# VH-VL binders against o60147: the designs that were tried, part 351

Target 1, 175 residues: o60147
Amino acid sequence: MLEKNKYLYIFRHIQTNQVLLSQGNVLKKTALFQLPYPLQKPVAPNGMRPAKLRKDHWVPLLKVEFPNESMFQSVFMQLLNYRKYRSVQPLTSDLLKLPIPVRRRKIMRQEVPNTIADLADILNKEKFPENSVRLQLSDKSDSEYADWPPSVQIDSEEIKLSRGFREKTTVDEAR
Below, E stands for the ipSAE of ESMFold2; O stands for the ipSAE of OpenDDE; V2 stands for 0.75 times the mean of E and O plus 0.25 times the DockQ between their complexes.

## First folded at step 16 (VH-VL)

Design kf26 (framework fv_dargistotug; at its last look DockQ between E and O 0.45; V2 from the best seeds 0.00; counts 0 for: pae E 2.8 > 2)
Fold by ESMFold2, look of step 16:
Structure kf26 (fold): chain C 175 residues (1-175), chain A 120 residues (1-120), chain B 106 residues (1-106)
Amino acid sequence: as target 1 above (175 residues)
Amino acid sequence: QVQLVQSGSELKKPGASVKVSCKASGYTFRSYGMNWVRQAPGQGLEWMGWINTYTGEPTYAQGFTGRFVFSLDTSVSTAYLQISSLKAEDTAVYYCARGTTYLSYGFDSWGQGTLVTVSS
Amino acid sequence: DIQLTQSPSFLSASVGDRVTITCRASQDISSYLYWYQQKPGKAPKLLIYDASTLESGVPSRFSGSGSGTEFTLTISSLQPEDFATYYCQQDYEYPTFGGGTKVEIK
């Protein structure tokens, strides 16, 4: 039975550097629920949830092509779990000494490197076939946040921000 | 195999309370959100909200922010819906439904439903 | 919130017929649309996610299409077990369901 390719899309906020994960190339409004919403005293380590999804504020960070749905689902769920794990950890003493707005910004700035490292950690632990997972970045220097396993083929072409995300076209595409 | 088993039907008088249970099995309970969906007799489906099974944080749809309370007992992989101050208009089948992840609202597994009848 | 309007609300069909149900969203929801089947006295069953992707174990006679505001569920050759009510549902925003389409025996 032939599985179809599946894509993971990751977005970055242009101002806060918060990260959103998406199964489609357009963000759902409900994607904002990935961001903790502090109920008062615990400031979530991932910062504050915006009240509204401003699509012009979220730009491509990277996309990942998996050969099938099963691989995509496994990685997507694990990424969400890594973020959830971080969101419930006690804040460090150094962070707690900061004023709340400064603390939030410092935490949010870690979302990009943390997400990239988590993705690589998951892919290193999975036994995917070599070169079976294709990674495309908006800024190739972001690959330096992690060590990538042999299963990952990093695309030499960066995501063109003026085009947004583009899904991979298939075998019959002509140049 | 993923399974959601709900508590049995309830007959209640106006003003009473009811607590519907939804016991999950066949998957990691804390990895998937639990949603509640209402269906009045002969009517369509209405999303009531969901509970984050990792943090315990509930989210309620508009119209369900008062008398409806979602809760969990993670030790037995069970979600609960409590309805207080029951009204006749609360007569419905209440479903629990699992999202594809704890942050997704595509419902790939459903409980069998619990009929709550509110009658004087 | 996003309103989903299904049409028709009711249709009568015979075994073997091609059945088409439409769902119209009040705003662009990309491809974030799901289709469910519900038989009397039973819970809904997910058929289609992301507008066009068939859920595991769903017969290939079911298909979905559409993006943006217009979506279609098609049953290519209706079987006796397909007489049911069908609902669309979006999760671009807080979930909402369409009003349903009841498919009955002619």
Scores: ipSAE 0.416, ipTM 0.760, lowest interface PAE 2.8, mean pLDDT 85
Fold by OpenDDE, look of step 16:
Structure kf26 (fold): chain C 175 residues (1-175), chain A 120 residues (1-120), chain B 106 residues (1-106)
Amino acid sequence: as target 1 above (175 residues)
Amino acid sequence: QVQLVQSGSELKKPGASVKVSCKASGYTFRSYGMNWVRQAPGQGLEWMGWINTYTGEPTYAQGFTGRFVFSLDTSVSTAYLQISSLKAEDTAVYYCARGTTYLSYGFDSWGQGTLVTVSS
Amino acid sequence: DIQLTQSPSFLSASVGDRVTITCRASQDISSYLYWYQQKPGKAPKLLIYDASTLESGVPSRFSGSGSGTEFTLTISSLQPEDFATYYCQQDYEYPTFGGGTKVEIK
């Protein structure tokens, strides 16, 4: 199994709480393709795709280290599918009763916990070896959104951010 | 091992259509996006777009909309490129290429290429 | 679209030479850069991904460096089989390729 790409970064939009998956610690523009097309060109509201990537608007939510690329790919693909599935589901009657702004806020607030829960669910189903998956969170409290399987080792250290809201590396520290 | 095997060379007249196939093996077909890259004779590489092998959703690069159609037959792990209303300028080698990740556009595996020649 | 400019377009070298190819991006693409080798009549072959990581099976004489807008591919000691055309490619946005650098025998 290749170890070519075994790191998953999940980013959160600081305003909308939208979630993007990334194979790197720096978001690329194509990451926005994970979000649905807007009916019109809005500024990232209601889970819609922003026209532009503002790096300063996205912060790491969590980092996952997998044993190998195959596991990474599997989980990555499943996460995308989970999200897509939710996006096409009809809104509940309760949500439809809410004013549009309130509804949008409520939906957006759920993206982070839903993504975390999805990740945990996927990992639980995959039944990876014990402590084979390393999870690092920007906020440890976010781990409470899910029950994690034994395969997941939660790092006691939170993600350290450098300029541009990416994980600090030795190279970054040298600059 | 990962292999992408494309269909053979094509000679077509202007206005005709061609369908190039790319059969994948050695990996989970639906876990990686399939890309198409064009290379005109003596020219560089040009990304045409990609198809989501899980959902079947194609994305076309600018300049490759309309006459170009990406499709799949997942039952045989095969991707297809169809070009309609062929023009002389469509003469090129067409490559299928697997992305390094599902939504990544680095290409770690390539088909051998399919030469499509459009000539009157 | 992000433009990648390779330099030089043509390079004449001898076996054993140190060869350096440069790829410049029109904007910051972080490390989302790939290097490919293409021989005549063959498909491109991935050499480097993420700007500096060597693809499996690629000889160690190949190396990549750089980030942001400036990238380099280096062949420490050119071998006979290394005469080919090399391309850089980015996927920070929709994929684009450099114009290529043809390494020829001097």
Scores: ipSAE 0.379, ipTM 0.813, lowest interface PAE 1.8, mean pLDDT 89
ESMFold2 (binder alone), look of step 16: mean pLDDT 93; pTM 0.949

Design kf27 (framework fv_dargistotug; at its last look DockQ between E and O 0.57; V2 from the best seeds 0.00; counts 0 for: pae E 4.3 > 2)
Fold by ESMFold2, look of step 16:
Structure kf27 (fold): chain C 175 residues (1-175), chain A 120 residues (1-120), chain B 106 residues (1-106)
Amino acid sequence: as target 1 above (175 residues)
Amino acid sequence: QVQLVQSGSELKKPGASVKVSCKASGYTFRSYGMNWVRQAPGQGLEWMGWINTYSGEPTYAQGFTGRFVFSLDTSVSTAYLQISSLKAEDTAVYYCARGTPYLSYAFDSWGQGTLVTVSS
Amino acid sequence: DIQLTQSPSFLSASVGDRVTITCRASQDISSYLAWYQQKPGKAPKLLIYDASTLESGVPSRFSGSGSGTEFTLTISSLQPEDFATYYCQQDYEYPTFGGGTKVEIK
């Protein structure tokens, strides 16, 4: 009966900075199949997708609060499509000059800024009500990867937990 | 208002093909994945896979990678299941169910089911 | 695949009884478990998701609990309309369903 807020949880890998999207504050094993997701060719399994989910290797990147399920689902599906779109783009000349292991690391390290930019692009194109979407970051400077629409309210408080997501006081201290 | 309306029951001979439709209404079709679930007579529920309604990319459960094809017509908010080279053991009710496997908690809306009967 | 084992597979109970159905997972699935009710000739109906969250429109006599590998669906006071088969389903990995628990009214 009563509508509850819906959350998109985004994690980054502590070593590679790869990104995983989640509907819950604990990653599902199937989340790993977001990496890699290009259809044209599988990436080497040891370089792009970890063999198993090591929960201690994934830390909060950001959390997005939506007022309803429909907005949450729409944004999530579009983010998955952006990741696929990037996977089919030609690599730059600078990347192609790099040894394959170095190239992979540079591509993976772009996942954080790319995901943040993609999220903002989606939210700019969706005509959501002003201040209807709350964004909380582990590092507030990451908001600088994008220009945010009026629909987004960026929390003044960072996600302060050293592991996983905890639903304690970081939201309550927003000003 | 969320509704998933499936096509009617089918009686088929072995070796034939069938195409089951699932028409969605009351929500943004491309915002939720579409799943297919099989239930043989007197048996439990078996997930067959899902199709990403935004990209059109299907994922099949193990054991469903051959004769089973998921597809979409986004212009009419409809998902399809095609089964080729029908066998007697394909006799079942086939459900469509709304949900995105990485991100949804559960299947919150189901079609009414389509009985496919394969008899010699 | 993650196996879900429901117990009991069948039970017979009277109107007003407290009914408990368990679902055991072959590995830790956190809270990624749902419960469905299915009546003969009908599609499954979602009752509970995220182990304990009641779906909108579901009577409050239904409740869910558990995490990790052990989960419980409870009907606090069985009603005639609760005659059905109940399934658990995990979505920690690609979905799998329990074998079902058929509840009959004595």
Scores: ipSAE 0.281, ipTM 0.729, lowest interface PAE 4.3, mean pLDDT 84
Fold by OpenDDE, look of step 16:
Structure kf27 (fold): chain C 175 residues (1-175), chain A 120 residues (1-120), chain B 106 residues (1-106)
Amino acid sequence: as target 1 above (175 residues)
Amino acid sequence: QVQLVQSGSELKKPGASVKVSCKASGYTFRSYGMNWVRQAPGQGLEWMGWINTYSGEPTYAQGFTGRFVFSLDTSVSTAYLQISSLKAEDTAVYYCARGTPYLSYAFDSWGQGTLVTVSS
Amino acid sequence: DIQLTQSPSFLSASVGDRVTITCRASQDISSYLAWYQQKPGKAPKLLIYDASTLESGVPSRFSGSGSGTEFTLTISSLQPEDFATYYCQQDYEYPTFGGGTKVEIK
């Protein structure tokens, strides 16, 4: 069985706070298709899928290390499902009362906390071994968006926040 | 071990439909996307698209919209490829392959392939 | 779409030979490249992923290198069972395959 990277990186867009999931520290173009609004040539600021991947517009939100790839794959697919589910839900009356730009901004602002909460919820359900999942956040306070199960060990060290972030690896050093 | 077992060869006439099955075993079916790859006789490999095995959402590559339908029966860990209004140019071996496009997208497991021959 | 150009399309070699196949991408795909081996009447078999990582169970005589736009598959010492067609595949975008390289017996 293929054993690939067991690290989940979650990136946020610096303008819209949209969230992308990634296996590894480099975003692929296909990651953009995680976004729920597949419009032709949309602009990222309006909360739509960008036409192009601008790596410098994405910064790491958190990094998750799983015990193995199988666990990673399961959690990843579930995260996608949670996101999709939210995207197809009817808008609340309160949101519908807001101007479209304001509404979109409000929805996008919830993407980060929702994703974090989703992750915690999924991990709670999975009941992984204690301290088997390592979580590193760019902002430690983001951990407060959820109650984490005993399986999650939160790293005291924060991810450096910068545009175009790439964690240096031995592979990167060889390039 | 991971196994993908596809249905047998098909001989169809133009205009007919075919449904190829791909049964997965040895892993959690809903944890990995399922892809379809076409290979015309003597030609290279062509990615047709994939289906999210968790949500059931299909994504079709350009050139494979309309007549091609991906579907699932998760209760039996099986993915399906249906081709309608078959044409002679649809003659090819069709492979299912495990992989999730949002992740590292190498196909680590393949079905044995299903030959679909379209001939009058 | 990202185009992958393999070279050569055909390669004649003998058992024991060092074989190198090149795959060129039309744009930077980082390390998102895989290599497959396909024998007649069989499904492709994954050899290398992420440009240089050997798939489990694949003989160590196979190796991959490269990043960006230039990639190579190397067979250090060609074995009888290695005569096949090899494909590169990128997964930076939705997958595309190279045209293939058929390694034939000289």
Scores: ipSAE 0.693, ipTM 0.878, lowest interface PAE 0.8, mean pLDDT 90
ESMFold2 (binder alone), look of step 16: mean pLDDT 92; pTM 0.946

Design kf28 (framework fv_dargistotug; at its last look DockQ between E and O 0.27; V2 from the best seeds 0.00; counts 0 for: pae E 7.6 > 2)
Fold by ESMFold2, look of step 16:
Structure kf28 (fold): chain C 175 residues (1-175), chain A 120 residues (1-120), chain B 106 residues (1-106)
Amino acid sequence: as target 1 above (175 residues)
Amino acid sequence: QVQLVQSGSELKKPGASVKVSCKASGYTFRSYGMNWVRQAPGQGLEWMGWINTYSGEPTYAQGFTGRFVFSLDTSVSTAYLQISSLKAEDTAVYYCARGTPYLSYYFDSWGQGTLVTVSS
Amino acid sequence: DIQLTQSPSFLSASVGDRVTITCRASQDISSYLAWYQQKPGKAPKLLIYDASTLESGVPSRFSGSGSGTEFTLTISSLQPEDFATYYCQQDYEYPTFGGGTKVEIK
């Protein structure tokens, strides 16, 4: 169990566009296990789980504030389940025609829009009170990947972090 | 306040089945995964797998496919471990433990353990 | 699966002794290793995470070190309450445990 927190932090990889979910504003190294499991050895960062957490390669995508820990935990578990469901779906005929490296890159590039859509779908179904969930994005145009329920208040100000991690003194003000 | 209360010890013959229960209280059951950990008497700890308490989907560690079944009754916040075709080597204490592997590997709440003894 | 090998399996020691327990991983797990203490009839108790960080409330006589494939738990001055079995666990991926080290009174 992660430390007590009512915030969901979502990070994006700057090169692969893969997505990681976090309870805190600094990714824990175990977060990498949300990505496909390597067989016997860690493999290259493209299309596979990285061997180590490169903290400079993960930047904020969005932050969600929930009224309490139990709501955070519920949404977090559901979001993991949605991601797993997507990971086992059959590939489309068009994707199967692509060379494997190209196919992998195209699939990974969909993680951001898919994760945002999944989050919105969960929030639409949860029937939270109006304006009870605050959403802040690094790029407000990313909100366009989904239709948000009345429970979600989208913050007018974007997340402005230069590295996306808070292990060291930050360069930009976090909101 | 968080409690995991397991069913009592079991004495079984080879070939029988057993179902261990783990009743949770003090938290939102569907928001945390449930793990099963085996410990043979005087031996080490062995993670058997976990069940997603939201979806009901189990994940079994290597070596625990087939005879071991994880299940839930979310209406009473209870997880179950069923072992079929019991063998002498299944004699162990079976723990339930709350957590979602690799997201939060902290097993911060454990059941008291259920001893299953398989005796010819 | 990531195999963890603990050494030694058994250790006899006296109160006041310095105790060292080693855990070797079958592959590089960076610093993703935890140490647990388990007393008879009880569930394990977390001592150390991230190889070297003491869990809150754990006495400072416990320390951890190592990275990659080789890790060490050290008890600088063994106390009567420290006679227990100690396990390492990796959380680089799905949990696996070492075989345990039982610390007995000499």
Scores: ipSAE 0.014, ipTM 0.508, lowest interface PAE 7.6, mean pLDDT 81
Fold by OpenDDE, look of step 16:
Structure kf28 (fold): chain C 175 residues (1-175), chain A 120 residues (1-120), chain B 106 residues (1-106)
Amino acid sequence: as target 1 above (175 residues)
Amino acid sequence: QVQLVQSGSELKKPGASVKVSCKASGYTFRSYGMNWVRQAPGQGLEWMGWINTYSGEPTYAQGFTGRFVFSLDTSVSTAYLQISSLKAEDTAVYYCARGTPYLSYYFDSWGQGTLVTVSS
Amino acid sequence: DIQLTQSPSFLSASVGDRVTITCRASQDISSYLAWYQQKPGKAPKLLIYDASTLESGVPSRFSGSGSGTEFTLTISSLQPEDFATYYCQQDYEYPTFGGGTKVEIK
């Protein structure tokens, strides 16, 4: 079978730090439905999805190249599950003690590191071949949010962004 | 190879209920979403929604809420479509199709379809 | 919802003919467009995804092109087994299908 796209992009919202998973460097509208709570407002508060996708509000956090499509699919589904699981968990007593705005900010700040940690955990459990998974980060320091298994090779180069906060491609460079 | 095998044709009366099954094989069931597509006689294809085979969370398209229920039995890699309070307009072939709408994947595998006929 | 309009709805052609089917989206869907072939009494079969990528096992006479709002499916030389109904489908939003194009024998 012809392998389909095996690249996972994780996007971060520039304001809310919410995280979206994508196959490819362009977000689909349906990606918003990864977020647990619908909101009709364009700006998504903590854990809620905006009504509309503003592509310019999302920037790539990291890019993952998997050995094949099946592995990509598996990891993707697991990532969704991890996120969903967290979203339905009761808030800790510590969080409940905080004012709502502060609480929301704190939760939102955790989405990026949690997602990175989830990815690492999933990859660790999958035990893929050594250096079979290539990880590229927009910010290399984000790799510090997790201990990566030997299957993961971290790219020395950061994600290069084009207009609209997409990864630059050869086609983009030609324009 | 990837296979989706659906249950056989159904003949029901209005108001009755039907449950269509879709058994998957040849791949990791929980790694791909399962979609349901309806096709009325002589008509086009209509996406009904999908179910997350990992979490079990269903998502229904507009027009397919209420009487339509997606479910799973992961132990046998099977997805189910239940339609309650059947109406004549529910007469159609129902397909299960592998694919995850959150991704740039399309429906690369289909069940053979299940004809549901609703007639008094 | 994104609307996909296929043209023509019906097409009569002969074996060996070059056939082109168009799918127009109500909005920009980038390259997130697939083509399916459906024969009577059978499930749809994926032919092309991402506008131009040929699905494994699909003959090379099938090709897809386009981006944004206009897409085309081309059969370079129509074969007897190609008489069927073809559908475009997008997944930039929740999946929607075109109305279909029935390719019939002239």
Scores: ipSAE 0.689, ipTM 0.881, lowest interface PAE 0.8, mean pLDDT 91
ESMFold2 (binder alone), look of step 16: mean pLDDT 93; pTM 0.948

Design kf3 (framework fv_dargistotug; at its last look DockQ between E and O 0.03; V2 from the best seeds 0.00; counts 0 for: pae E 4.5 > 2, placed apart)
Fold by OpenDDE, look of step 16:
Structure kf3 (fold): chain C 175 residues (1-175), chain A 120 residues (1-120), chain B 106 residues (1-106)
Amino acid sequence: as target 1 above (175 residues)
Amino acid sequence: QVQLVQSGSELKKPGASVKVSCKASGYTFRSYGMNWVRQAPGQGLEWMGWINTYSGEPRYAQGFTGRFVFSLDTSVSTAYLQISSLKAEDTAVYYCARGTPYLSYGFDSWGQGTLVTVSS
Amino acid sequence: DIQLTQSPSFLSASVGDRVTITCRASQDISSYLAWYQQKPGKAPKLLIYDASTLESGVPSRFSGSGSGTEFTLTISSLQPEDFATYYCQQDYEWPTFGGGTKVEIK
């Protein structure tokens, strides 16, 4: 049996620009645990893990279609670890000079470009077949954050930005 | 094909420790999380937690903190469950199961289970 | 934690019967639900994930439906090998299982 294409959704927080990975178009509560910062009050935008998942605070950044589950799984795990790796790295001297709120904001602002760059880097290393990975961005300009390998085909259509994004599925159509 | 092979049955006394192994084969070990599921005799399934096979980071479900330790030996594609200070209530079959909780593919591969019996 | 309530806990049926098992979640879990089959002395086997997607190698007589809080596993025509215990599992939060439904021969 041929494996169906698998989708990776990357969401960004509308205030903090934090990034969450999702297989589905509906974020799981567990997605919050992808964030490296501990659960503390107050909730974002202080660069912390929000106490609750507010779906309306997250918008799609990009959608990636993989040719099979194995490729998707591999890339997903690697993306998680790239993020974690960055979170444990020592802060630069320049960042340490900044007030904590400013520092956190600056770090969070880097999450989107870093995640995009990570994705490209992972895909470059994986050497998937040409045009086997389809990338759709909410903002086409975000593609400029990385050099994409030949395996990636960038969709000309942009993802519609909406809070609480949920793409229609066959299940939704049946309702 | 994907296979998870667990270590054999264990008989332990209360207060002892046990370490169950789960050897994976047939796939890229670090690409899939590993879960542990407990099933007491005649009871249902209980998710104990999982370990990120790429980073080695474990997460334990409520009720499985302290005495339960997930670990890896990636060189041999093996996950481990260690239970210390065993209690009679720990008597159960323990399963390893492949799956990443952040995803929704379910646990598509299971070990055959390891019976741990704690008896005085 | 999300609670999953399966019904019925026990079901007696005959070969050829249409069997329906329900799983109710304590809150909306979207489609993040899986179904497993477990036979005595064996590990669980994944049947369906994402509420309705049939796992590879699983007979087509098995189907899953539902979203939100109400889910159903259906066996269109029960076969002798289908007598087992079935579990639903959610992964919208950290995974939890239902209490199980034992399908017995009538």
Scores: ipSAE 0.871, ipTM 0.944, lowest interface PAE 0.5, mean pLDDT 92
Fold by ESMFold2, look of step 16:
Parts: sequence; C-alpha cells; structure tokens
Structure kf3 (fold): chain C 175 residues (1-175), chain A 120 residues (1-120), chain B 106 residues (1-106)
Amino acid sequence: as target 1 above (175 residues)
Amino acid sequence: QVQLVQSGSELKKPGASVKVSCKASGYTFRSYGMNWVRQAPGQGLEWMGWINTYSGEPRYAQGFTGRFVFSLDTSVSTAYLQISSLKAEDTAVYYCARGTPYLSYGFDSWGQGTLVTVSS
Amino acid sequence: DIQLTQSPSFLSASVGDRVTITCRASQDISSYLAWYQQKPGKAPKLLIYDASTLESGVPSRFSGSGSGTEFTLTISSLQPEDFATYYCQQDYEWPTFGGGTKVEIK
C-alpha cells in the first residue's frame, strides 16, 4: 500500500541558488511556475526562469517528513504563499543602487536562506507535536539560517543522494 | 579572481592515453558546471560535454561517449578529461570552461588550453 | 543538433570602422546565444550572453542583438585589440558553436 504523501522535497539550482518546492522526489516541469516569471523570457530582478526544466541542474537542498498529509499540505501551501508575497514586494533602495547583474545575483543567492527561514517561521507558528517533524539537509550548516521549534528533529545524516531524493535500486547499483 | 589553469601540452603515440587537468580557483567550485571544448588545428570550437560539479555526473556530447571520461576531485577544485586509445584525429587543443549549459549565461571563464598531439 | 551559420567567414576592416557579424540558427533558440572572442594561441573570451547582455568587463563598443534564429554582434568603433576570430554559441539545447568570423586588418 502506498502511503499518503507526507514529504516535502526542496531543490536548489546548482548555479543560481533559486529554490523549487516539490511534493515528489523528482521535479515536474510545472514546478517552474513557482518562479515569478513566465518561461519564455527571463526578467530581472526576481531571477530567471529557464526555458526548460533541466533536471541535472537541480540538486537536493532539504527533505521534510511531516506526521501526516494534512500537515504537509498546509506547510507546502504556506511556503508557496510566502514566496509569492516576497516576489511582489518592492525592491529595497540598497538593491536598486546596484548594477542590474549584481542585483540579480544577490537576490538569487538569498533564496536558500529565505526559504529555510520561511519554513522555520511556519513551523514555529503551527502547533505540531514535539519531535514530529524530521528535517534532513544536504548541508547541515544550512540549519543555522533559522531557529527551529521543538517539533523539529534535524537528522544527523546529510542527504547523500547524487541527483534527487530517491535511493538507488539494485538495477542502478549494477550500472 | 576566477582562474582555470590546465596541465601542459602532451605529445602522444596512437593508442596511448592522456589525462588533462583543469584546476579552478577564485570561486565556489561546486556552484558552476565544468565544460570541455575541443579545437582541432585550424578549426572551430566543439563542445564535448560537461560535468555537474555538485553531483559529479558527466554528460557527453554525441561522439564523445566512448573514449572520453570527465571526472572531478572536489577536494582540490580540479576537473579532469581523460582520453583513451588516442587517434591522430584527437590532435587538438582541449579547453575547460566554467558554466552550466542550457541557462543562456555563457561560459564565462576558460582555461588556457592543453594541446594534445597524437603522432606516430 | 542546432547548427549555427556565421556570416561572413572573413571580414576586413580598419580601426574605427563599425563591424557587424551575423549568426543564424537552424531553429528557434530564443535568446540562448553567446558571443566569444578568440585571439591566436589564446582561449575564447565571453563577450555577450543571453543574446544582448554584455559580460562584466567587456567594453561598451560591443553589442549584441537578435532572438529566435538571427543574431548580430556589433563593434561600434573597431580598436586594434579587436582583430580576432569571433564565435557565436547556443545553449538552448546541446551546445554548439558557429564556424567563426575572422576580423582582419584591411
């Protein structure tokens, strides 16, 4: 029997540090709609939306296991809303003073810490049972972007998968 | 400052092997893909493929899937190109170039090139 | 593979001239085109990416334009250091380079 989905998968782009949220351990092309601009033409300053999803450009950032599907869905939707809200905010005066290429890079590089902070903020405000949310990171130092509530257990083992969040199968090992 | 420093020129016999190194400095090595580009004498540039420096997964252009191997040593920020069973047609300058393909950002830093000459 | 055809293959010009090089793609590649300069015995140097965006440190006399299938590199006032071979390169799909345009002294 397949379990109901209770896992949040977060990917980052290897070069731009943009972030994509996923319900599954493999990104779907529709994930690109999370980026604030259409697929056809890139626009600054909110970053670039690639013309195509290149799965080999997106690597694991973190994985979250929730107690149940309902809690997962609530947090997932709230994360998307935080990102939409941030995407429509006016740029700060400090950012506007920068040359456009520099401004673009700085905005993109904030997506990882911003997403981690948003996740922690949501988890601090929601009433989850103690030790009920398991967090695994590709780089454990990324947990330092936020203060985590008692409901969160941070896994001592980092994500070691090479591309996505799926473990290798026996067929893959024979390659 | 971003730099890619390649190993020196090689003179080889047909059937031998060669391993070209590309040492990166001045940036976070695992944040940019590494490409290999070939230029035969008097000819244009030919993309050979790239390696994802975060995952270590190589991707080879058509025609480069057999005798050509990309690899990494992330502890010393170095990418490698190994060519086995060298043929005369492999005589070329081989460049490493920083950039993740398919993003329209171009390859913004190049190694100085390594001339590999295959001659009987 | 997406083929890129550069025109002309050779261009003879004088210092101060306005120089135009074209690159034609065999299919629509949106804005996924870069331009490189290569001098003899040297590695290529990125000039322009995303069709029209100048790479940091590239003189403003260089400009790029175009989208879809036709692209242009322009040098508004040719300088002595600009005599080189120029390549276009797409990365919309499996990256490919144009055949090159050699800019020589008249």
Scores: ipSAE 0.259, ipTM 0.722, lowest interface PAE 4.5, mean pLDDT 85
ESMFold2 (binder alone), look of step 16: mean pLDDT 93; pTM 0.952

